# Ledger of designs, part 232: VH-VL binders against b7kms5

Target 1, 80 residues: b7kms5
Amino acid sequence: DTFETVRNTIRIESEVDESLRQLCHEERITKETWLEAAYLYLCEKPEELAQVIQLAQERLSQRKAIADYKRAKTMQERFL

## First folded at step 13 (VH-VL)

Design wa34 (framework fv_pozelimab)
Fold by ESMFold2-Fast, scan of step 13:
Structure wa34 (fold): chain C 80 residues (1-80), chain A 121 residues (1-121), chain B 107 residues (1-107)
Amino acid sequence: as target 1 above (80 residues)
Amino acid sequence: QVQLQESGPGLVKPSETLSLTCTVSGDSVSSSYWTWIRQPPGKGLEWIGYIYYSGSSYYNPSLKSRATISVDTSKNQFSLKLSSVTAADTAVYYCARTDFYDEGLVPFDYWGQGTLVTVSS
Amino acid sequence: AIQMTQSPSSLSASVGDRVTITCRASQGIRNDLGWYQQKPGKAPKLLIYAASSLQKGVPSRFAGRGSGTDFTLTISSLQPEDFATYYCLQWFNYPWTFGQGTKVEIK
């Protein structure tokens, strides 16, 4: 066919997934096609793409900080 | 996928400092806790300590006064320095990873091959 | 420091045998216990974590049980590659401590 696809496994925040799933249901599209369309659209808009990348970097930093905190707490519990 | 490789001199003189480096591939040193474990010939395993890239560390009290573990994120390596060595420090030295799975803390899920360090004049 | 005592220190067995190794902690460690296999001249390998969780890639004939102070590692049908020294480790309290090891030898 026209497109060659790959299968990816991704983990996203529960609240974001719930919101996106509802949007896709209401608009009768799939998460796969929404992701493709969003990326392609943003690639044509450099200023908006830069803002999205900044948000992604902030979310990644927050996720890492939370994970690091939980791990550090587990290591510190070994003294109790 | 994740591989650890020890390197450093195999012979150290008494009273000098033993220095070993572990090179990590297939994982970032910033992602896990890193440890050194040693095993004297014909004997059991002794945990030396751990390091996290932020500087958080803990050392076995039996070695704390002599042992220092450090991380070099630019080279994706971590290292052990053990000062004032004696014949009792002759051992195979292993580096290993401690990580967190969905089920919790998992110590030493990957090990280096080990490097024999002999302390003799 | 928490003392980890393994029993027996050594045993001899034949291929196909059911082998059980025990590990006892000097105080309660919940399920913060792992089992490691070491073959001569090689690095130890993680078999079981959290007392009973099988590490990915480890054969299902290995099983861990126990909590608190008394733990066992069972090999349901010993294979030629299973002749090795087995160590338990506790990580409930610092310093983390290994048992003295149990050597499983061919009969």
Scores: ipSAE 0.278, ipTM 0.762, lowest interface PAE 2.8, mean pLDDT 91

Design wa35 (framework fv_pozelimab)
Fold by OpenDDE, second read of step 14:
Structure wa35 (fold): chain C 80 residues (1-80), chain A 121 residues (1-121), chain B 107 residues (1-107)
Amino acid sequence: as target 1 above (80 residues)
Amino acid sequence: QVQLQESGPGLVKPSETLSLTCTVSGDSVSSSYWTWIRQPPGKGLEWIGYIYYSGSSYYNPSLKSRATISVDTSKNQFSLKLSSVTAADTAVYYCARTDFYDEGLVPFDYWGQGTLVTVSS
Amino acid sequence: AIQMTQSPSSLSASVGDRVTITCRASQGIRNDLGWYQQKPGKAPKLLIYAASSLQKGVPSRFAGRGSGTDFTLTISSLQPEDFATYYCLQFFNYPWTFGQGTKVEIK
């Protein structure tokens, strides 16, 4: 392998991470190479890429909502 | 650098439960597979099992369902419990990390120093 | 379970010698094989992963070859620190299984 790699920290929702881990284990690949392959595949599929982007935006919105709720709860506990 | 350290009683009575903990430093237990391996005195190596941070685990069938591996992400530790021990369970117990490279799984790239557990009345 | 058979069980060699250890799997395991070195009173150390990939920090005199069922670990020129017991490991199927070990002793 002649590719240079860059180390990244990627946080994945636990249920998705477990499902992806199982798939990668069965197919004898890694989450990293899966991500690379999936991205490259989608780059050639503009309609599918648009759908994945929409889904990713929705998931990000959900993460933000959860974070806001946790911050609010922590604030309430601080003043009680 | 990644470091692993086993801890727990070195003596266990027959029929009781062997309990060990592995403390990990230099890496988060939220990645990789965390493995237990043992070696009876003067004998070869035996894979016990491993656990992923999500709780997914695999065990060696030779343990006859006596083994339980757990993970505590808050303490960056994972543990082994082996029930109904006999003299045959006397061994040096190692904890180890199984990581991933581009080629796939990389079993046991880091090991603890090992801890001897003797089963005796 | 997949059986891993190492040969020889032990060998005597001198510093500078070329040493070859073989590991045979009872069934095909692709390249899901690792080699480990263990010295007395110490934990095993990873030498080779994925049958032929050299672990970081391991001297280049160590080389792993093979795929399928037959695998070899070669030490091109044995050094004093290489006298130890070596184990192969398959992780193609569960349970993961080790070879019985090969003890490399000083002649």
Scores: ipSAE 0.021, ipTM 0.745, lowest interface PAE 5.7, mean pLDDT 91
Fold by ESMFold2-Fast, scan of step 13:
Structure wa35 (fold): chain C 80 residues (1-80), chain A 121 residues (1-121), chain B 107 residues (1-107)
Amino acid sequence: as target 1 above (80 residues)
Amino acid sequence: QVQLQESGPGLVKPSETLSLTCTVSGDSVSSSYWTWIRQPPGKGLEWIGYIYYSGSSYYNPSLKSRATISVDTSKNQFSLKLSSVTAADTAVYYCARTDFYDEGLVPFDYWGQGTLVTVSS
Amino acid sequence: AIQMTQSPSSLSASVGDRVTITCRASQGIRNDLGWYQQKPGKAPKLLIYAASSLQKGVPSRFAGRGSGTDFTLTISSLQPEDFATYYCLQFFNYPWTFGQGTKVEIK
C-alpha cells in the first residue's frame, strides 16, 4: 500500500521552476510525481529520451561556462 | 579523493633551471586553478603563482622574471620551471589546488607532499 | 604587497588549553583570509577559509574570526595532534602572502 521514497533537493533555473509550478498547479499534480512520470515515459521512448539527454548535456555545458566566467572574474578582481 | 604528487630532480646547480612536475589524480587539471608554493628549510611559505588550463596565470613579482608554470591536460599534470637558480632557491616545493566552493574562492585546499630541491654545486 | 603579521611567533601550551593566534593585515582584506596547519616534515593543511568557514574534515575545536585587518584562530581545547605551526594567508590582492607562522609547542 505504500512506496519506499527518498528525499532529494535539486537546484533548477528559476524560470523553469516557475513554469513547472504553474503546470503542476493547473493539472493538480506535484513536481515529484511529474518528475517520476516524465522519466518513466521517456524510458519507453528511446528517441525522445536521447533528445532529452542531449538538451541536458547542452544545459550542463552552459552552466559550466557561466561558472568558469564567474570564477575568472573573481581571480581578476585580485589585481590592485 | 584529490591527490597531488610532485616529481623532479632534488639537486640543481647554480645558474641552471629548476624543473618540477605535479601529477593530479581525482580531479581534472581543467577544473581548477593550480599553484606552486615553496618553503626554504626552517622558514615560512612563499606563493610562486597560479596557472589555469586556458593559459591564464599570475606570478609573484619576486619570481616572475624566472618562473614559468604550464599545464599538460593530456597527462593531467602541471609544471614549474624556475631559471637562473641560486642557493636562495633551496626549498621544499609544493604544488596545490585553488578551487571554488559555491562560487567562493578557496586557496590551497589540497597540497602535494612537497619535494626538496637543493641548489648546490 | 600586503604584509601579514602573526602574533605570537611561538607559544607553549598543554593539552586541554585554549589557544588563540592573531593575524594582522597591513590593509583591509575583507574576509579573504585562510588558516593552514603544518606539522614537521609534512605539507600544510587547510583549516579555515573565508576567515571563518571550517574546511570539511577539520575538527570543530578550530574556529576563525575577524574581518578587515584583524583575525584570530582559536583552538578551544588543544589536542596532542594540534602541536604544529599555523599560517595565515591573505588572498584579497596579488601577490597572495602568508604570515610568518606561529609555532604551537608542548609545554
Scores: ipSAE 0.555, ipTM 0.859, lowest interface PAE 1.3, mean pLDDT 93

Design wa36 (framework fv_pozelimab)
Fold by OpenDDE, second read of step 14:
Structure wa36 (fold): chain C 80 residues (1-80), chain A 121 residues (1-121), chain B 107 residues (1-107)
Amino acid sequence: as target 1 above (80 residues)
Amino acid sequence: QVQLQESGPGLVKPSETLSLTCTVSGDSVSSSYWTWIRQPPGKGLEWIGYIYYSGSSYYNPSLKSRATISVDTSKNQFSLKLSSVTAADTAVYYCARTDFYDEGLVPFDYWGQGTLVTVSS
Amino acid sequence: AIQMTQSPSSLSASVGDRVTITCRASQGIRNDLGWYQQKPGKAPKLLIYAASSLQKGVPSRFAGRGSGTDFTLTISSLQPEDFATYYCLQYFNYPFTFGQGTKVEIK
């Protein structure tokens, strides 16, 4: 590769990850290059980018809600 | 922490089916790739195959016709079946986790302790 | 299948020695190379993944280098607990394949 890369740890929801994995396998690409390409594409599409950001915010809110529930449940179980 | 434990018969007769189960704790099988690896006594390691929780699986071509890996999310387990066994299938069988991140796989970061399966009449 | 060839098959060393193990792939595997340590009667243990990434909890005396077809595992100063058999693994393409192993013995 001629590009300098940065390593990250990204956790994806399992069903989305499986779907993405299958897509990448079929198209002979990687999740890395998919993410790069998708971001670059969206940078040129401000309306679509705004829609994706909104969707990402909603998904983040859901993840936080689930995390809060799990923490609360763990705390409750600790006092049983 | 993540723990894996193999279970199943340690003795199988020739031509029968080897059946093992791996019980996972400390992590949900709804993530990662769940893998089987074996090692004949005094020899090297052979990758058998793995399964994703959705059922997607890949097998070593050397065993593809005989190997079946399955997953049971309700029990947090995954299993290996190897049909038509011979003495050549005598080995320590390991279950392992293959994790992943945005840039690739982390193969076999956790292993079971292994279980010896002997094929003998 | 991609063939992985380790060298040497065995070596003798002393505590404190610098040890280098080589793994060569029959074709390019980028950086999809792992290193494992196995002690008698125990399961293998992941040391290095992605050719050079140190697994959590692994001592810094272990280092992986290389890309493409040639890879090395280096133990900068061999410790008593490091006498074991080491395996490389390619996971670039299916089937995943291991090297034949390198046994590190006490001199």
Scores: ipSAE 0.012, ipTM 0.712, lowest interface PAE 9.1, mean pLDDT 91
Fold by ESMFold2-Fast, scan of step 13:
Structure wa36 (fold): chain C 80 residues (1-80), chain A 121 residues (1-121), chain B 107 residues (1-107)
Amino acid sequence: as target 1 above (80 residues)
Amino acid sequence: QVQLQESGPGLVKPSETLSLTCTVSGDSVSSSYWTWIRQPPGKGLEWIGYIYYSGSSYYNPSLKSRATISVDTSKNQFSLKLSSVTAADTAVYYCARTDFYDEGLVPFDYWGQGTLVTVSS
Amino acid sequence: AIQMTQSPSSLSASVGDRVTITCRASQGIRNDLGWYQQKPGKAPKLLIYAASSLQKGVPSRFAGRGSGTDFTLTISSLQPEDFATYYCLQYFNYPFTFGQGTKVEIK
């Protein structure tokens, strides 16, 4: 049987990408298979999954705050 | 898809307050900066001002003493009030969005269809 | 306020022509310049922002150039749907100001 796949494009922080890329290179795996394995593993670990979701929510909140700040700064620069 | 729609009376008497509302769909009013622009019949475009849901705003000095823009996040709308109108305020009024990219502004990337407001007795 | 002057105020052209419209700012505005197209009875449509960045969905025949005070919009091969009035906008400093418009009319 062949796996049926979907192509996804995602944007992640440069430092995280660099670290993950190094791990994948050292372990001879790909980012796609690492993502699949991580998700499947966490689905069997409810407590760990909850912690990962919490971290994801915190990171999303931080990104929104930074974006809001940057937009406000851009608008304020027009008061030159 | 982002859509904007102006609404409000098409006829306003001199000395009264012009009131218009812009209803936003396909985007949260909290996500962008919003603007009113007007165009008298057969003439060019004049920028009125901007609003952000936090209350941050700026008005064109030509209209600052008469213009107020406000946001209603619960209805996903923003509104313009222009007081003490005269015949010179007769124009098509547009609402529009200002978006952002990494290096700056993408101004007025989506517009409402415009609504004609005539100031007459 | 920064004054935006467009040239010419109107021009007549034929389908297939190369059309150039200019916009001059009364002071330096970096690349904080946009171009808008308006057809009769319709809202303006954003064509170009940051002086040269083509908005998604806008045909590649539209091109913007310039920085500082002098800017141009070029339509490389005019199409029937391009007959319209074109406006430049400076968004470097408040209040944002539009040029007076350039009407592109069919010959």
Scores: ipSAE 0.462, ipTM 0.809, lowest interface PAE 1.6, mean pLDDT 92

Design wa37 (framework fv_pozelimab)
Fold by ESMFold2-Fast, scan of step 13:
Structure wa37 (fold): chain C 80 residues (1-80), chain A 121 residues (1-121), chain B 107 residues (1-107)
Amino acid sequence: as target 1 above (80 residues)
Amino acid sequence: QVQLQESGPGLVKPSETLSLTCTVSGDSVSSSYWTWIRQPPGKGLEWIGYIYYSGSSYYNPSLKSRATISVDTSKNQFSLKLSSVTAADTAVYYCARTDFYDEGLVPFDYWGQGTLVTVSS
Amino acid sequence: AIQMTQSPSSLSASVGDRVTITCRASQGIRNDLGWYQQKPGKAPKLLIYAASSLQKGVPSRFAGRGSGTDFTLTISSLQPEDFATYYCLQYFNYPYTFGQGTKVEIK
C-alpha cells in the first residue's frame, strides 16, 4: 500500500499552533504533511537536526521550570 | 580564540592508509561539527566529510568507501583515515569547524593551517 | 551532486576597482551559500555565509547577494590585501561542493 498512517495526539503551545496554522493556510499545506516534511528534511541535514534537538531540550526544560514555579507559587499563596 | 591544528605523516605509500589528527583548542569538540577538506596542489577544494561527537557522520560519496572520521573527546581531537591511497590523494588536508550562529548554520568558520600529504612510493 | 560554477576563472584589477565574482548552482540551494578567501600558502577564510551575512571581522567592502541558483560576491573598492582566490560553497545538500575558484590578481 502507498501509505500506512498512525494517529498521534500532541500538545503544543497555543502561540506556536496559531503561527503554524497560519503558515499552513498561507502555503496550502496541512500540519500533518508539514510535520512529516520537516522531520524528513532535518534528518537529511544533521547539523540542523542537532540544533532543533537542542531547542527541543531547552523548551522541555523551560516547560518543567514553569510548571515547578507555578506549583511553588500556588503553595505559597495557600499558606499565606 | 578557536584554533585547529593538523598533524600526521606527510608521506604515505600507495595502497596504504593516510591518517591525520586535528587538535582543537579554545572550543570543545562536543560543541560543533568537525570536517575535513582537501586541496590537491594548484587545484580547488574538496569536502571529505564531517563528524559530530555522538558519532553522527556524513561522507562525500566519492570517498565514502575509503574515508573514516572519528572523535576523541578525552583529547579534544578528531581524526581522518583514508584507506587505499593513490597519487590522486596527494593534497593539503585541512580540518575545519561548522557551528551555529543566531542566523543558523555557519560552515567552516575556523580552519587549521593545513598539512601536505604526498602519496609516493 | 550540486555543481558550483564560478565566473570568471581569473581576473586582473587595479586598487580601488569594483570587482564582481559570480557563482551558479546547478539546482536551487536557497541561501545556503558561503564565500571563502584563500591567500597563497594559507588556509581559506570565511567571508560570507547564508549568501549575504558578513562574517565578524570581515571588511564591509565585501558583499554577497543572491538566492536560488545565482549568487555574486562584490568587492566595492579593491585593496592590495584582497588579491587572493575566492571560492563559493553550497551547503544546502550533501555532499557540500565548492566552486572551482576565481583568482583575483592586482594589475
Scores: ipSAE 0.000, ipTM 0.619, lowest interface PAE 19.6, mean pLDDT 86

Design wa38 (framework fv_pozelimab)
Fold by ESMFold2-Fast, scan of step 13:
Structure wa38 (fold): chain C 80 residues (1-80), chain A 121 residues (1-121), chain B 107 residues (1-107)
Amino acid sequence: as target 1 above (80 residues)
Amino acid sequence: QVQLQESGPGLVKPSETLSLTCTVSGDSVSSSYWTWIRQPPGKGLEWIGYIYYSGSSYYNPSLKSRATISVDTSKNQFSLKLSSVTAADTAVYYCARTDFYDEGLVPFDYWGQGTLVTVSS
Amino acid sequence: AIQMTQSPSSLSASVGDRVTITCRASQGIRNDLGWYQQKPGKAPKLLIYAASSLQKGVPSRFAGRGSGTDFTLTISSLQPEDFATYYCLQYFNYPLTFGQGTKVEIK
């Protein structure tokens, strides 16, 4: 009958965290409730949800490219 | 939890090609470097080579002419082929992961259980 | 290729002993050295990387030190599960090379 919760640990970019923390402080909400509300809101708006997914895919691709570059550079410099 | 498992024939005839596959679970084969290491019975460890999903590879010079490592991202697997085998290639073969974070390399942090390959007629 | 020499090749010890194993590289390898534990019939397990960094889940009684060419692995108070063969690995240059191993046996 009541909310059942889980604990998640996530890593996000520091600038995004700072911005979100300021928003939550100003609006008197928590990061947990903002995340829940944002997801639920987007689930009701398919076109906006698609835009958010596109941004998430772009950010994931950028993180992978940076990681791949660092790995390749380290291996090349160390072993070649 | 990352797990690796070797598979392939346990017996290979001299002059033929040894073929092994490593199945990766709990991690994407695209996210790390993958390696093969072998250990002849009662002896020490010998590094064979590594592969990255892009096709970048490096091999132990002692095995470079005979060894090929490849990645199949669709199956989340990587494989070793070692040609022209002899009795000296009899060993337990291990697959393993080399991870990388911003602070450097973590070599061989997860291993498969190993598979014994005997080269015999 | 960089040669890794371990000493001793074997040692006998009792539970509670302080055990030190040495690994020497034929040329400078910075801190690109790992230590591995292998029990009979099992795959090796990473204990320490970057010469002194303890892998997650590895007991704090294991400690690595050194840089350049001379490295040590110390087990501060040997436990029954620590009887095994220990290998060092240089990952500074290709080909990656292991030491010959040090077998830690029960006295």
Scores: ipSAE 0.007, ipTM 0.661, lowest interface PAE 8.9, mean pLDDT 88

Design wa39 (framework fv_pozelimab)
Fold by ESMFold2-Fast, scan of step 13:
Structure wa39 (fold): chain C 80 residues (1-80), chain A 121 residues (1-121), chain B 107 residues (1-107)
Amino acid sequence: as target 1 above (80 residues)
Amino acid sequence: QVQLQESGPGLVKPSETLSLTCTVSGDSVSSSYWTWIRQPPGKGLEWIGYIYYSGSSYYNPSLKSRATISVDTSKNQFSLKLSSVTAADTAVYYCARTDFYDEGLVPFDYWGQGTLVTVSS
Amino acid sequence: AIQMTQSPSSLSASVGDRVTITCRASQGIRNDLGWYQQKPGKAPKLLIYAASSLQKGVPSRFAGRGSGTDFTLTISSLQPEDFATYYCLQYYNYPWTFGQGTKVEIK
């Protein structure tokens, strides 16, 4: 009957958050409702959904590469 | 959620090679640094070394000539081989994870239960 | 290798006591220090990392302090389950080294 909600904590890139925050302010919507609307819209558009998934996979790969580099550097610094 | 479990023979003869395997569940062996630590009965802890799935490794100089740690990503396992063992190598052997929390180094946040290896004839 | 010396080697205490264990490094290690608890027959458990950061799931009565060469672990009100051996670890420079351990025994 009413929407049941869950609380999630997610971390996104600061530049993306800044842009999304600006959009939400200008359009008078919330990040929560934008995320819900974007997902629901894409579920009805298989071709567009596939492109979004591709971008998500690319962004995840970039994050992993950066994390691996930083971690390796930290372990290397222990040879001081 | 992350669990580590050691396995391998509990008895090794002097001069032979001690071989242990750690099976990782709840985490990918490719995502963290993996380590072996030992503890002789009634004594303290000694760090043996670490391995990363890419082959990056470090061995405690006290054991470097005899120790090899390797990763099997297909089985989500990592292993220790310690050659030319003597009675001094009798110890409980632990596998453990070294990870990063918000880019901060966190050693040994999860441990296996340990496996006793006795070096005896 | 960096030597880690714990003090005392053992102590006897009663439930409700404030217990302090000290760990000293032979050279500066910044805050690259961890504390581990080991009960008889069990694997060690991480209590504190980065000298003062409490591990998730560890009771707030455990607190770490210090930087450089001198570090302390304090248990503000000792509980029955806290009787154990405690180890410090420096992870500033290879090889990583443990202290010799401090046994906290029931009085």
Scores: ipSAE 0.573, ipTM 0.874, lowest interface PAE 1.1, mean pLDDT 93
Fold by OpenDDE, second read of step 14:
Structure wa39 (fold): chain C 80 residues (1-80), chain A 121 residues (1-121), chain B 107 residues (1-107)
Amino acid sequence: as target 1 above (80 residues)
Amino acid sequence: QVQLQESGPGLVKPSETLSLTCTVSGDSVSSSYWTWIRQPPGKGLEWIGYIYYSGSSYYNPSLKSRATISVDTSKNQFSLKLSSVTAADTAVYYCARTDFYDEGLVPFDYWGQGTLVTVSS
Amino acid sequence: AIQMTQSPSSLSASVGDRVTITCRASQGIRNDLGWYQQKPGKAPKLLIYAASSLQKGVPSRFAGRGSGTDFTLTISSLQPEDFATYYCLQYYNYPWTFGQGTKVEIK
């Protein structure tokens, strides 16, 4: 089989990324192949997939809140 | 504002261990990755490695067998030890901060002034 | 290790000139590229991160572009304080690696 890859930017929260990097190093895999494998695994596990989606939605909400705070702070500093 | 300052002996004998400390002010060492970079006189920059406050560290394979980076959160410092030095290790050594945000990394947004370490008998 | 090749190694320019520096990675690094400015006897200074994000306090005449393997740093109108050596950095994979540098000299 032949594999074609797509380039994209994936930003991971620093502590999660650090933990993931450690795991990948120990298991001699990459973050990319880990994500591929994890997704494929979850595709066969609808209940677990739903749980991961919920968690992902919560994390996105947190990112948005942080982004809003940073924007507000930046604006405040700009006008002071 | 964030400030970094290198400290340590400027002269090290061959085969001995180079030891430097970076003191961080204006930020907690628990909030970023902390990096060492060096630059031989008249040469380019070489990444040595970095450490996270949790103790996780990564090193340049070219130096991995000799380099050790540690962090002391109580003193807001992190350190570099480079064993078995030779003349090739003569360089200006910089400590730097790698910050992060929800969108990604910001490598080396703050630097120390750098400290020259000369390896000579 | 990923090799970063800058071009040119040096260039001469005049105040007001448009200057472009290129950095090529030996393999894809997405947008995990930084640009730094270093003046003699001083520590490097971050200019651009994530290939195109301007660091706070850096003049808007500096711009970074590119993704994958080919990246550029552009100074739209060179100022006297811009004569320095510039380095690119990839932080996509370990070890993080710098380009060899580009010295921008006064013509």
Scores: ipSAE 0.027, ipTM 0.708, lowest interface PAE 5.3, mean pLDDT 91

Design wa4 (framework fv_pozelimab)
Fold by ESMFold2-Fast, scan of step 13:
Structure wa4 (fold): chain C 80 residues (1-80), chain A 121 residues (1-121), chain B 107 residues (1-107)
Amino acid sequence: as target 1 above (80 residues)
Amino acid sequence: QVQLQESGPGLVKPSETLSLTCTVSGDSVSSSYWTWIRQPPGKGLEWIGYIYYSGSSYYNPSLKSRATISVDTSKNQFSLKLSSVTAADTAVYYCARTDFHDEGLVPFDYWGQGTLVTVSS
Amino acid sequence: AIQMTQSPSSLSASVGDRVTITCRASQGIRNDLGWYQQKPGKAPKLLIYAASSLQKGVPSRFAGRGSGTDFTLTISSLQPEDFATYYCLQYFNYPWTFGQGTKVEIK
């Protein structure tokens, strides 16, 4: 039997990507295996999982606010 | 797949308020700017205004005193009310999306099918 | 408000022809210009935005050019489904305004 895998394309903040790539390089692992390991580890730790979910919700809210600001600015530029 | 569909009465009496709703599917009404455009029979297109889910809006000055666009995020809809209508307001009314990406605006990339509103007594 | 004037108001053409329509703004609008196709009884469809950017799903025979005040839409080899009315839109300043339309009719 072999591993069954799925290909995903995800967008993450450049500073986070840079930091994660550096970590993977130093530890000689891949982003794919780091992601799998992190998720599996957190699934066994409900309190830590809850904190990660909270951080994710905060980051999603911040991304939306930045996108909203850029949209509003672009539309506002057309008023004058 | 993004789809927009207009609904509302096809006949409105002079002096009354025209009321139309646009139902959005395949996209969140909070993700883009939403617009109403009209076209009198046999004539060209006229931009009415836009709304953003936060309440930010702008109206064509020719219609500003009579037009109100609102958004209902719970129903994924946005609506147009146009008060004090006359025969000159007889037109096909379209709802449309204005999207944007990092490099700028993509105006009216999806449209509803249009709904004819006739103003007559 | 910025006035958009299209030329010609109508033209007759045959399948396979190269068709060019123009749009002129009463003041500079940079590249904030869109082109729309409308078939009888249907809603308009976005063809081109930012003067020259082809919308996904639109055939490559459609091309837009221009900046500032003078813009053109070309259809390199007219197909039967291209007989329609074409509108330009400026979205540089509010209120956004459409041209009066150019009707492309079968010869």
Scores: ipSAE 0.213, ipTM 0.754, lowest interface PAE 3.2, mean pLDDT 91

